VH-VL binders against q9h9l3. Designs and how they scored, part 241

Target 1, 176 residues: q9h9l3
Amino acid sequence: PRKMVAIDCEMVGTGPKGHVSSLARCSIVNYNGDVLYDEYILPPCHIVDYRTRWSGIRKQHMVNATPFKIARGQILKILTGKIVVGHAIHNDFKALQYFHPKSLTRDTSHIPPLNRKADCPENATMSLKHLTKKLLNRDIQVGKSGHSSVEDAQATMELYKLVEVEWEEHLARNPP

## First folded at step 13 (VH-VL)

Design C61 (framework fv_amlenetug)
Fold by ESMFold2-Fast, scan of step 13:
Structure C61 (fold): chain C 176 residues (1-176), chain A 120 residues (1-120), chain B 108 residues (1-108)
Amino acid sequence: as target 1 above (176 residues)
Amino acid sequence: EVQLLESGGGLVQTGGSLRLSCAASGFTFSDYAMTWVRQAPGKGLEWVSAISGEGDSTDYADSVEGRFTISRDNSQNTLYLQMNSLRAEDTAVYYCAKGRITIFGPFDYWGQGTLVTVSS
Amino acid sequence: EIVLTQSPGTLSLSPGERATLSCRASQSVSSDYLAWYQQKPGQAPRLLIYDASSRATGIPDRFSGSGSGTDFTLTISRLEPEDFAVYYCQQYDESPYTFGQGTKVEIK
């Protein structure tokens, strides 16, 4: 079988009034939660809004950040050919300017059995924080200093492991 | 089969407003960035505005910033461009185009265009 | 803003000949963030090449793209009658997502 990784990205605001979401950090962990990649990434456009409360990104992180083009190349080498797990992962792929095959993509915000285990409506999009608290009894994204993309990627992988057998069987029977 | 159909173009006086619509079908609308590109008579292509799949990110060319607003209604599979404070130089055919899933390009399918003429 | 300059402005050739169209950027563009479009009179543009060198769905093998940094090229190996059109390059590396002014490929 193919190897599996989990990804979480942090975005900052660029463009008019900071309304464009640009990649500013990416964390990738393996199946066991070990960090394979974790870098601050410098957007090619001027940062208007660091969105620090959510992203955890500050000006100091940009000083030695990897330029977007180089970071993208590094990240795509890790993702290519692997099963990639994320939460609302479409946003991460958009920020990376990347299309990952649907057959190799696992989005924990759109797995009905996972919502069912959390006593949530099967077709609702639940936050990573809520699912992690309900199913893993763990608080993530605590406080007002921004989220840790490493913590979020690790939680996402652990959530997927709860339904992995059931969901992989479902996908084998119902290929995307 | 991917289809994009623009509407709402026409004649307006300088200082006026128009709202363009683009009806999309044949693909999962919310998964794709959408854009408006215009072309003045006898001139080249000019990118105007783009919007992400969920509508959470928008971008504009400097020439239209503050005057035009791009939006989308994913429940109706429709893209919009609200154009205010129109100028003679806004006269162009306006094309609706679909992104290849990347945020703001390239554009793999285009509508037929709708003509906007701004006169005094 | 990245300004794209296409050359030549007009290219006069006969069917069967090779066409080479250039696009020069005022600033470095990732080779993965440049596209080429074809437009015929009265029609919408059609995507030919994206990510500098990838052919779009349904585009014939005679079309190819190459280049990196500031210099990009669209090549049509053997012109067919239907290839006489205006061609535009576009960068999507940074906002605003600018187009070149176009190169007209016309029958000699």
Scores: ipSAE 0.006, ipTM 0.483, lowest interface PAE 13.6, mean pLDDT 87

Design C62 (framework fv_amlenetug)
Fold by ESMFold2-Fast, scan of step 13:
Structure C62 (fold): chain C 176 residues (1-176), chain A 120 residues (1-120), chain B 108 residues (1-108)
Amino acid sequence: as target 1 above (176 residues)
Amino acid sequence: EVQLLESGGGLVQTGGSLRLSCAASGFTFSDYAMTWVRQAPGKGLEWVSAISGEGDSTDYADSVEGRFTISRDNSQNTLYLQMNSLRAEDTAVYYCAKERITIFGPFDYWGQGTLVTVSS
Amino acid sequence: EIVLTQSPGTLSLSPGERATLSCRASQSVSSDYLAWYQQKPGQAPRLLIYDASSRATGIPDRFSGSGSGTDFTLTISRLEPEDFAVYYCQQYDESPYTFGQGTKVEIK
């Protein structure tokens, strides 16, 4: 079988009024939840809005942050050829300027069996926080200091493992 | 001063191959994702393929995956679309377009288009 | 994939009138990642609006965009003769990029 990783990224606001989402942190974990990558990343553009309540990013984290182009290269080396799990993962790929093959992508915000296990409508987009509480009995994204991308990536992998067998069988019969 | 100029369109038989080119000028080519969008006669716009600025990541519409290959030569500021196993439904004007920002965005500049006609 | 549905299919108006064009998404488009294009016969599309409401370079202020989530609107406050064209909405929130089927704005 192909190796599998989970990813979660934090974005800050750049551009006019901070409306552009730029990558500022990326965490990648393996199947068992061990951290493979976790770095603060320096956007090439001026940061207008740190979005700290959500991202957990502060000015101090940018001082020794890895420049975007270097970080992107490191991240793509980890993702290439692997099954990549994420929640609303299109946002992470957009921030990375990266097209990951659909056949190797697993988005826990769009897996009907996962919603069914959580007693949610199968085609609704449920938050990572809700699914994690309902299915893993764990509170994530708590407090006002911002989210932990490591915590989010770990929770995402654990959620996927709950439906992995049935979803992989579904995808084998119904390729994307 | 951004300009995109497509070439390589023409008549081709079903099952044949054709290579489209797009010459870009007026911007730092390697900093932007590029895309191909097609439009069948009298129909709407359909996205075909995209490629990252460095050329290390590509994406395709389901209808063309496995048959078309997008590539770029950043030293020549040129985008390519290699089309194999052509079908009648591939008949369209093919537009080259630039993404507005370095992260996925709308298509802010378009070329004039090149017509591809596939017949038996 | 996100399906975009435009309405009406055809809008028949006279110069000087206000045009209101709708674009509805089959699922929520995050961060206002929606654009509007104008296309005239024999020409390439021209970007009018990006990020739902930001006017592209050189676009007259009679064009405005609004909306969020699943419901988006393009408004032309006072139609000029050159505004009679086909208009497309497009989302760039997720792959594959998708366009609406188009709304034709024609002279009454």
Scores: ipSAE 0.457, ipTM 0.822, lowest interface PAE 3.1, mean pLDDT 91

Design C63 (framework fv_amlenetug)
Fold by ESMFold2-Fast, scan of step 13:
Structure C63 (fold): chain C 176 residues (1-176), chain A 120 residues (1-120), chain B 108 residues (1-108)
Amino acid sequence: as target 1 above (176 residues)
Amino acid sequence: EVQLLESGGGLVQTGGSLRLSCAASGFTFSDYAMTWVRQAPGKGLEWVSAISGEGDSTDYADSVEGRFTISRDNSQNTLYLQMNSLRAEDTAVYYCAKDRITIFGPFDYWGQGTLVTVSS
Amino acid sequence: EIVLTQSPGTLSLSPGERATLSCRASQSVDSDYLAWYQQKPGQAPRLLIYDASSRATGIPDRFSGSGSGTDFTLTISRLEPEDFAVYYCQQYDESPYTFGQGTKVEIK
């Protein structure tokens, strides 16, 4: 009975030339796709590049955004002790400055049976958009105004549910 | 400026326990993740465990999960590794190392290492 | 996990020569989160290169890193006597952190 959640984070560019990725939004959904958390987050460093085309973050979203340290505490309370599903989830954990146990982590970009169902090479890293279109027949991340982290987290959970039984059985026989 | 000083290594029997310490100075300890990396005699480097700057999250190599516990005392600038149920294959020099950035970076400073020998 | 494979296992060279060390990853390393370390007998490793190509503080210009994705290279343009050591690559893109098995640069 471990609880399961899915996460998706949006990052903006900070540091020299905006090449450092800093957390600017986080969405967390439960197993059924209900939103548990969705907040804009204010990085402690000056934002050089909003990366709006991908992040959907604009300057107005930073007004009254939750400071990073406070948001991180709230997010970690939700993630701790749960199975966390994400896509290329190592990037989200880096942005959160957080180690999540491997035994409780599910990365939909690294699940061979999921790629197999999408007619993709088992060891390739496929985008969330591609897998969602192939397996759920749904278009996400549409347009140039940025992604919805809620939509991405929901899609990620639904993708995982397609292979959950098979993958959990695999992990039980082959612990990470 | 940055200094890491390890202690606690020694000879221990298979199935025994040992606790390693690493005293840190020259930087704001609580701002940086810390790690333990080991090296068996004549072999390469193997990452063992890491802990976040605040100590609120930890990570372990599969070979030590459930047996080793990493912890830190930020008031004393000290990193620890509690090693239980030791096996012969745990014999190695254990290094403590500092993350270069904050977390998930390379290791810019290392201690001199402390030798742990597990025998039966 | 990302497996790093270094080649060759041993490089036998003379002072003044160029050393070229390879590190190959089993899957792509994002944002070139790849480091190189030098280790001399009885000593702790020393960080040489991070982010694939950035020299760490105090590291001489003769050391350079290059590469991206799955193929990375450490180059020592003109070997000094103190450069004969074992070199390890390391990825920090995702957990668990992994190291290559090492390349020993030894004197001919």
Scores: ipSAE 0.592, ipTM 0.857, lowest interface PAE 2.0, mean pLDDT 92
Fold by OpenDDE, second read of step 14:
Structure C63 (fold): chain C 176 residues (1-176), chain A 120 residues (1-120), chain B 108 residues (1-108)
Amino acid sequence: as target 1 above (176 residues)
Amino acid sequence: EVQLLESGGGLVQTGGSLRLSCAASGFTFSDYAMTWVRQAPGKGLEWVSAISGEGDSTDYADSVEGRFTISRDNSQNTLYLQMNSLRAEDTAVYYCAKDRITIFGPFDYWGQGTLVTVSS
Amino acid sequence: EIVLTQSPGTLSLSPGERATLSCRASQSVDSDYLAWYQQKPGQAPRLLIYDASSRATGIPDRFSGSGSGTDFTLTISRLEPEDFAVYYCQQYDESPYTFGQGTKVEIK
């Protein structure tokens, strides 16, 4: 089987003004879209802004949330040695305070063939929502209840699969 | 019907202080973030400050950080903007705006604004 | 900060014509958190479009929003006399929640 997973994280605001993005949920799916990990995570600092419209996170989700350090260990165990697919994935890694090897990272926000397939400029940064609509004819991140990190991770994996063969060949010829 | 009514604007000297108020009605005030947006005469719109529904989160533009303070009294359905150390460039119509959900916007309802003029 | 640049500065058209307004962001606006507002002289702004393409309540069908990433467009399919005004785009993806400088749609 392919050693490939997709990740999506939701962040809340911490710090004096809530400008610090802290991990509050992480979802990981395998190549087939099966959920390997999906947990609410408790930041080490007080939450100032749940950013619910975007994150989907509410105060009640933090009652039994997994402490950040514990969650981070669990997540890193899953990611180690695998190709990790994400959208604007640098934000997820920053929130995790972990950076996966570049050679094993796939960011769907920076894959020219994917943009081309969606009739978008190859060098543009497109949203996950837009690409999902254009290429999968599916609406994600709808409503006012916030994003679903599982849904977003699954969409990200499906998008990558559309260009996997071409992109992997490109990377083999042009390693990062 | 949602209504927002600003007050407290007027003429003030440079370095002076002014407190704006916005009276809200027609919706559950505490459920929504509120925002101040200003517009200098003949110019565009500028985001100034926002506050969450419960008042536990605030944000400010760099141009007003440290000088302005946003607050709210949910028992009175009123939004406030305390403006200190006022400058000429603070001259503008100040709008009270209701956020759709969060302190980030967008703004689905606006007041008619109150004029603040800062002179030397 | 994310800088929003609108074009053209002024758009002169006649009633019944199609209006196309552009808003370009200095960096990608995630999740298409982009809004459009209409402002008439002496009035407060009014929300037209949010989330790049969602029409606000009570807004006529002739108004539509499109775009993603760094390029967004507001289209008025057939201008009505009451549509001549200034239009602003605004991003709410990242603080500060900046506005474009505005496009004036005036009668030719």
Scores: ipSAE 0.006, ipTM 0.562, lowest interface PAE 10.1, mean pLDDT 92

Design C64 (framework fv_amlenetug)
Fold by ESMFold2-Fast, scan of step 13:
Structure C64 (fold): chain C 176 residues (1-176), chain A 120 residues (1-120), chain B 108 residues (1-108)
Amino acid sequence: as target 1 above (176 residues)
Amino acid sequence: EVQLLESGGGLVQTGGSLRLSCAASGFTFSDYAMTWVRQAPGKGLEWVSAISGEGDSTDYADSVEGRFTISRDNSQNTLYLQMNSLRAEDTAVYYCAKDRITIFGPFDYWGQGTLVTVSS
Amino acid sequence: EIVLTQSPGTLSLSPGERATLSCRASQSVESDYLAWYQQKPGQAPRLLIYDASSRATGIPDRFSGSGSGTDFTLTISRLEPEDFAVYYCQQYDESPYTFGQGTKVEIK
């Protein structure tokens, strides 16, 4: 069986008016939900907007944060050759400046059987918070302190496990 | 001045192979993802393949995956597309294009295109 | 994949008139990651607008982009002779990159 990990990244605003999303934290968990990587990451550009309400990132977290170039190398070593699970994972790959093979990518925001189990339209894009509440009866992203990327990565892996057998069979018959 | 210059197009038989090249200048080549986009005669634009700035990751359209290979030589500022098992449907002008940001952006500069004709 | 549908297929207008071109996405395009390109016969495409509304370097201010989510518009406020061309929208929100089928702006 090919090894599988789940990822969740937090981004801060850089560039003019903070409109550019730059990687500022990355969490990766294995199939069982154990943390393989969880680091604050220092963007190479000046941070204009911490987006703290969503990212959970504050100036204090940038002290001793791993520089982007070093963190990216560490993260890619973990992701390479593995099935990578995420929610709206294209945003994480953009922040990492990385193309991951479609055949090894699983996006829980675009899995029709998962939406069906949650009584949602198959082609709708549902939030991680909504799917986790409906299918796992668990509240994540609670409060105003920002999101925990570890919590989000763990929830994402658990959501994927609910449809793993069915979806892997579908992908084998209908390669992406 | 950013310049992209493509070469390698031509007439090839069905089942054959061709290698396209794109020579880049006027920017730090290794900082930007590069893309191939094609256009069949009288048709619209179709994205074919992309490669990250360092060359450590690639992406392909479903129609070419397993047949085409994108690569780059950052020491020579050159992008390549190796095309194998060519089909009549691959007949198109092939454009080399530069990502505007670094990756997953729009394409701010394009080459002149090189025509690939597949027949039998 | 995100499918982009452009309308109309052809706009027949005279110099000096306003052109309004539509691009509709099959699902929401996040963060306005939508671009517009101009292509003249025998030439490569030219980037006009990125991030739905930002003009690319060297593009005249008669070109403007607007919209968000699934509905985007390119407006040419006063057509010049050199503006008669085919226009394509493109999303870069997620892989694979996709283009609309194009709108031809032709002389009436």
Scores: ipSAE 0.525, ipTM 0.839, lowest interface PAE 2.4, mean pLDDT 92
Fold by OpenDDE, second read of step 14:
Structure C64 (fold): chain C 176 residues (1-176), chain A 120 residues (1-120), chain B 108 residues (1-108)
Amino acid sequence: as target 1 above (176 residues)
Amino acid sequence: EVQLLESGGGLVQTGGSLRLSCAASGFTFSDYAMTWVRQAPGKGLEWVSAISGEGDSTDYADSVEGRFTISRDNSQNTLYLQMNSLRAEDTAVYYCAKDRITIFGPFDYWGQGTLVTVSS
Amino acid sequence: EIVLTQSPGTLSLSPGERATLSCRASQSVESDYLAWYQQKPGQAPRLLIYDASSRATGIPDRFSGSGSGTDFTLTISRLEPEDFAVYYCQQYDESPYTFGQGTKVEIK
């Protein structure tokens, strides 16, 4: 079986009006929840909006942050050849300017059996916070200090593990 | 010392098939993506195809998509390029290249290349 | 695709002179994922510069890369006899990972 990792990224706003989402932190955990990677990342462009309320990123975190091009290489080396689990993971890949093979991607925001288990509509897009509370009885993203990408990545992996067998069987019968 | 040695080149008729091989040594083969780059006689370099370290991800230039297949055998430290439906414009020296980090490049080591000639 | 245009097509210089090679991209190479290669007749290419300005292992310091966005430059501060060759730029920011058409540095 292929190795599995979970990823979560935090983004800040760049560009003239801060509407461009740029990678500022990335966390990767293994199947057991052990942290493989967790770094603050320096965007190539000036940060206009730290989005601290959601991202948890502050100016002080960028002082010794890893430059984007270096961080991207490190991250892609970890992801290559793995099954990558994430929540709304297309945003993470976009920020990384990298798209993992669809056949090796698992997005917990688009897994009907997971929603069903949480008593949610199968075709709905539920938040990571909601699913984590319903299925793991755990509170994440609490307060106004911003998200923890490590916590979010771990929660995402735990959620996927709940439906892994069923979903992998489904994908085997219905390849993307 | 990193070494890459291409083989399998030769003369083939239009519409024919050919399989190239690249024997790698001097590094942990499965840790690195590998790439094929070709160069027509007297012309520049053209990216052809790339494959991840474990072989789970591949990419192709539009000019060869659907006709060429890149693969690897990590137990043999060998990279392959299966070329089908060959055309005259596929005539080139084909280089095996080691990617520095990912399938995107850059390429820090190159083989000496193998010549593929497609004739009518 | 990102088209890379190199200039000049041919650069005729003498040993000891400064060489400046240009590589222009049709669109921004956002992460500076731009490499430079050297190729001598009958040989495979050799990596000189990666990430626009990082020198590859074993490359003399007379080679340097600069630039960002759409404009990149390879500079050879003082040409040595062994530096006369064809130079290619390549972007690896977006597939397909295209090369420039090359600049030939020849002896005057």
Scores: ipSAE 0.007, ipTM 0.568, lowest interface PAE 10.3, mean pLDDT 92

Design C65 (framework fv_amlenetug)
Fold by ESMFold2-Fast, scan of step 13:
Structure C65 (fold): chain C 176 residues (1-176), chain A 120 residues (1-120), chain B 108 residues (1-108)
Amino acid sequence: as target 1 above (176 residues)
Amino acid sequence: EVQLLESGGGLVQTGGSLRLSCAASGFTFSDYAMTWVRQAPGKGLEWVSAISGEGDSTDYADSVEGRFTISRDNSQNTLYLQMNSLRAEDTAVYYCAKDRITIFGPFDYWGQGTLVTVSS
Amino acid sequence: EIVLTQSPGTLSLSPGERATLSCRASQSVYSDYLAWYQQKPGQAPRLLIYDASSRATGIPDRFSGSGSGTDFTLTISRLEPEDFAVYYCQQYDESPYTFGQGTKVEIK
């Protein structure tokens, strides 16, 4: 059996008009929700837009942030060979510039049984906040300070656990 | 000016091996993921493989997993595709293409392609 | 994997007419990570549209993309002789990257 972790990344805007999303924080939790990694990450290029309303990133977080190249190496060592759970996880992998095997990837935004439990159409993409409220009766991403990637990673793991047995059996019968 | 030039295509027997190369110029090669896309005669486009800018992360279509290996030499601005255990179904024009963003983007520049013909 | 289905398979039109090409995804494409390519015989594909509606550098304004979720459209407002080609849609939302089967726009 492979080990399982959940990830959530925060991105800031770089490049022309801040349209490029660059990694600025990454949180990884284990199956029980314990934090394995949580660091602010310094993009190699100038930050144009902190996107603070969503990212929770501010200039002060960059002072002791881990440079992207170093952080990426640390993160990939944790992810390699493990089942990685995330919500809209493609965006996290994009920010990490990393191809994770699809057979070891679990995206809670695209798991039909999870949407079914939430009384949502199976083919719809529901936000992490919505699914967490509906299925765990918990409010996340609250307030004006931006999102907590630790909180988001923990919620994502808990959501996946609700359908884990059913979904793993489905994947074993229908490999990706 | 971005340029991509494929080479190494040719006629090969079923079960044989072939290595394709793609010479890149006009951009910072190591900043972008690179991909191979193939097109069988008279058919549509099929993605084959991709490699991250640093070369430490790769992805493959199910049809080629375990038979093909993508690699790159960032010091020489060259992308490679090592093709082993070739099948008739691998007959196609192979295109080298550059990611528009850095990774997981559309492909903004393509080479002219190199023809690989696999026969018994 | 996300399967992309293009329709029609062939569009037979005259220069000056409007072409409307459809691309349907088997599941929702996040953030409209969908591109359109043009391919002429013997040539490599050329990127036309990315992020469903953004025109690539150098592409004439008669080309436009629209749609979201599972249904996407490429429109050529007034066909020029050089526009008769095969068009492919492509998603880059999830691995593996997938392309539609193509729509051939040919002279009537």
Scores: ipSAE 0.478, ipTM 0.813, lowest interface PAE 2.4, mean pLDDT 91

Design C66 (framework fv_amlenetug)
Fold by ESMFold2-Fast, scan of step 13:
Structure C66 (fold): chain C 176 residues (1-176), chain A 120 residues (1-120), chain B 108 residues (1-108)
Amino acid sequence: as target 1 above (176 residues)
Amino acid sequence: EVQLLESGGGLVQTGGSLRLSCAASGFTFSDYAMTWVRQAPGKGLEWVSAISGEGDSTDYADSVEGRFTISRDNSQNTLYLQMNSLRAEDTAVYYCAKDRITIFGPFDYWGQGTLVTVSS
Amino acid sequence: EIVLTQSPGTLSLSPGERATLSCRASQSVSYDYLAWYQQKPGQAPRLLIYDASSRATGIPDRFSGSGSGTDFTLTISRLEPEDFAVYYCQQYDESPYTFGQGTKVEIK
């Protein structure tokens, strides 16, 4: 069996009108939900929009943040060769500027059995907040301070564990 | 002036191997992801493989996974595609192309293409 | 994977006419991560439009892109002789990157 981790990233707006999403925080947890990595990350470009309502990032977090190039190297050392679980994980990989193998990627926003357990259409893209409330009876992303990427990564791993056995069997029969 | 020049195409037998090269100039090569896109005679475009700017991560189309290996030599500004276990359906013009942004963007510059013909 | 379907397959027009090309995605494309390419016989594709509506460097203003979600359009407002070519749409929202099957714009 390969090692498995879950990831969640927070992005801020850079570039013209803040329309570019740049990595500003990354959290990685192991199978049991223990934190392996959690750092604020300084984008190489000027931050136009902190997107604080969603990201939880404020100017103060950038003062001691790890530069993007250094953080990326640290994160990739953790992800390489592991099964990586995330929710809408393609956005996290874009922010990391990283191609992770499809055979080792698990996206909880695109697992039909998980949607079925939540009484949702199998081919719909459901939010992490909705799935976590329905299946784990837990409220995440509450309040006005933005999201916790640690909390989101932990919830994502727990959601995947609900369907892990059946989904891994499905993938073995139907490789991605 | 951005330039991409493919080489290494030719006639090869089914089950054989071939290595394509793409020589890049006119931009900071290591800052951009690079890709291979192929086009079978008279058909449309099919994405084959991509590699990050630093060469530390790769991605492949399902049809070539396990048979093709993309790599790069940033000191020589060269992109490679190692093709093994070639099949008739791999017959195509192979283009190398540069990502417009750094990664996960559209392709702003393309080479001229190199023809690979796989036959029995 | 996101499947892109282009229509029509062939568009027969005269110089000076407006061309309207459609690209439909099997699922929503995020952040307008949709591009259009032009390909002439014996040549490599050329990027025309990126992010659904932004013109690439050196592309004449008669070319414009629009749309979002699952429906995208490339418009050539007044066809010039050099515009008769095959046009491809491409999504770069998620792996694998996919292209439409192409629309051929030919002289009537």
Scores: ipSAE 0.437, ipTM 0.781, lowest interface PAE 2.6, mean pLDDT 91

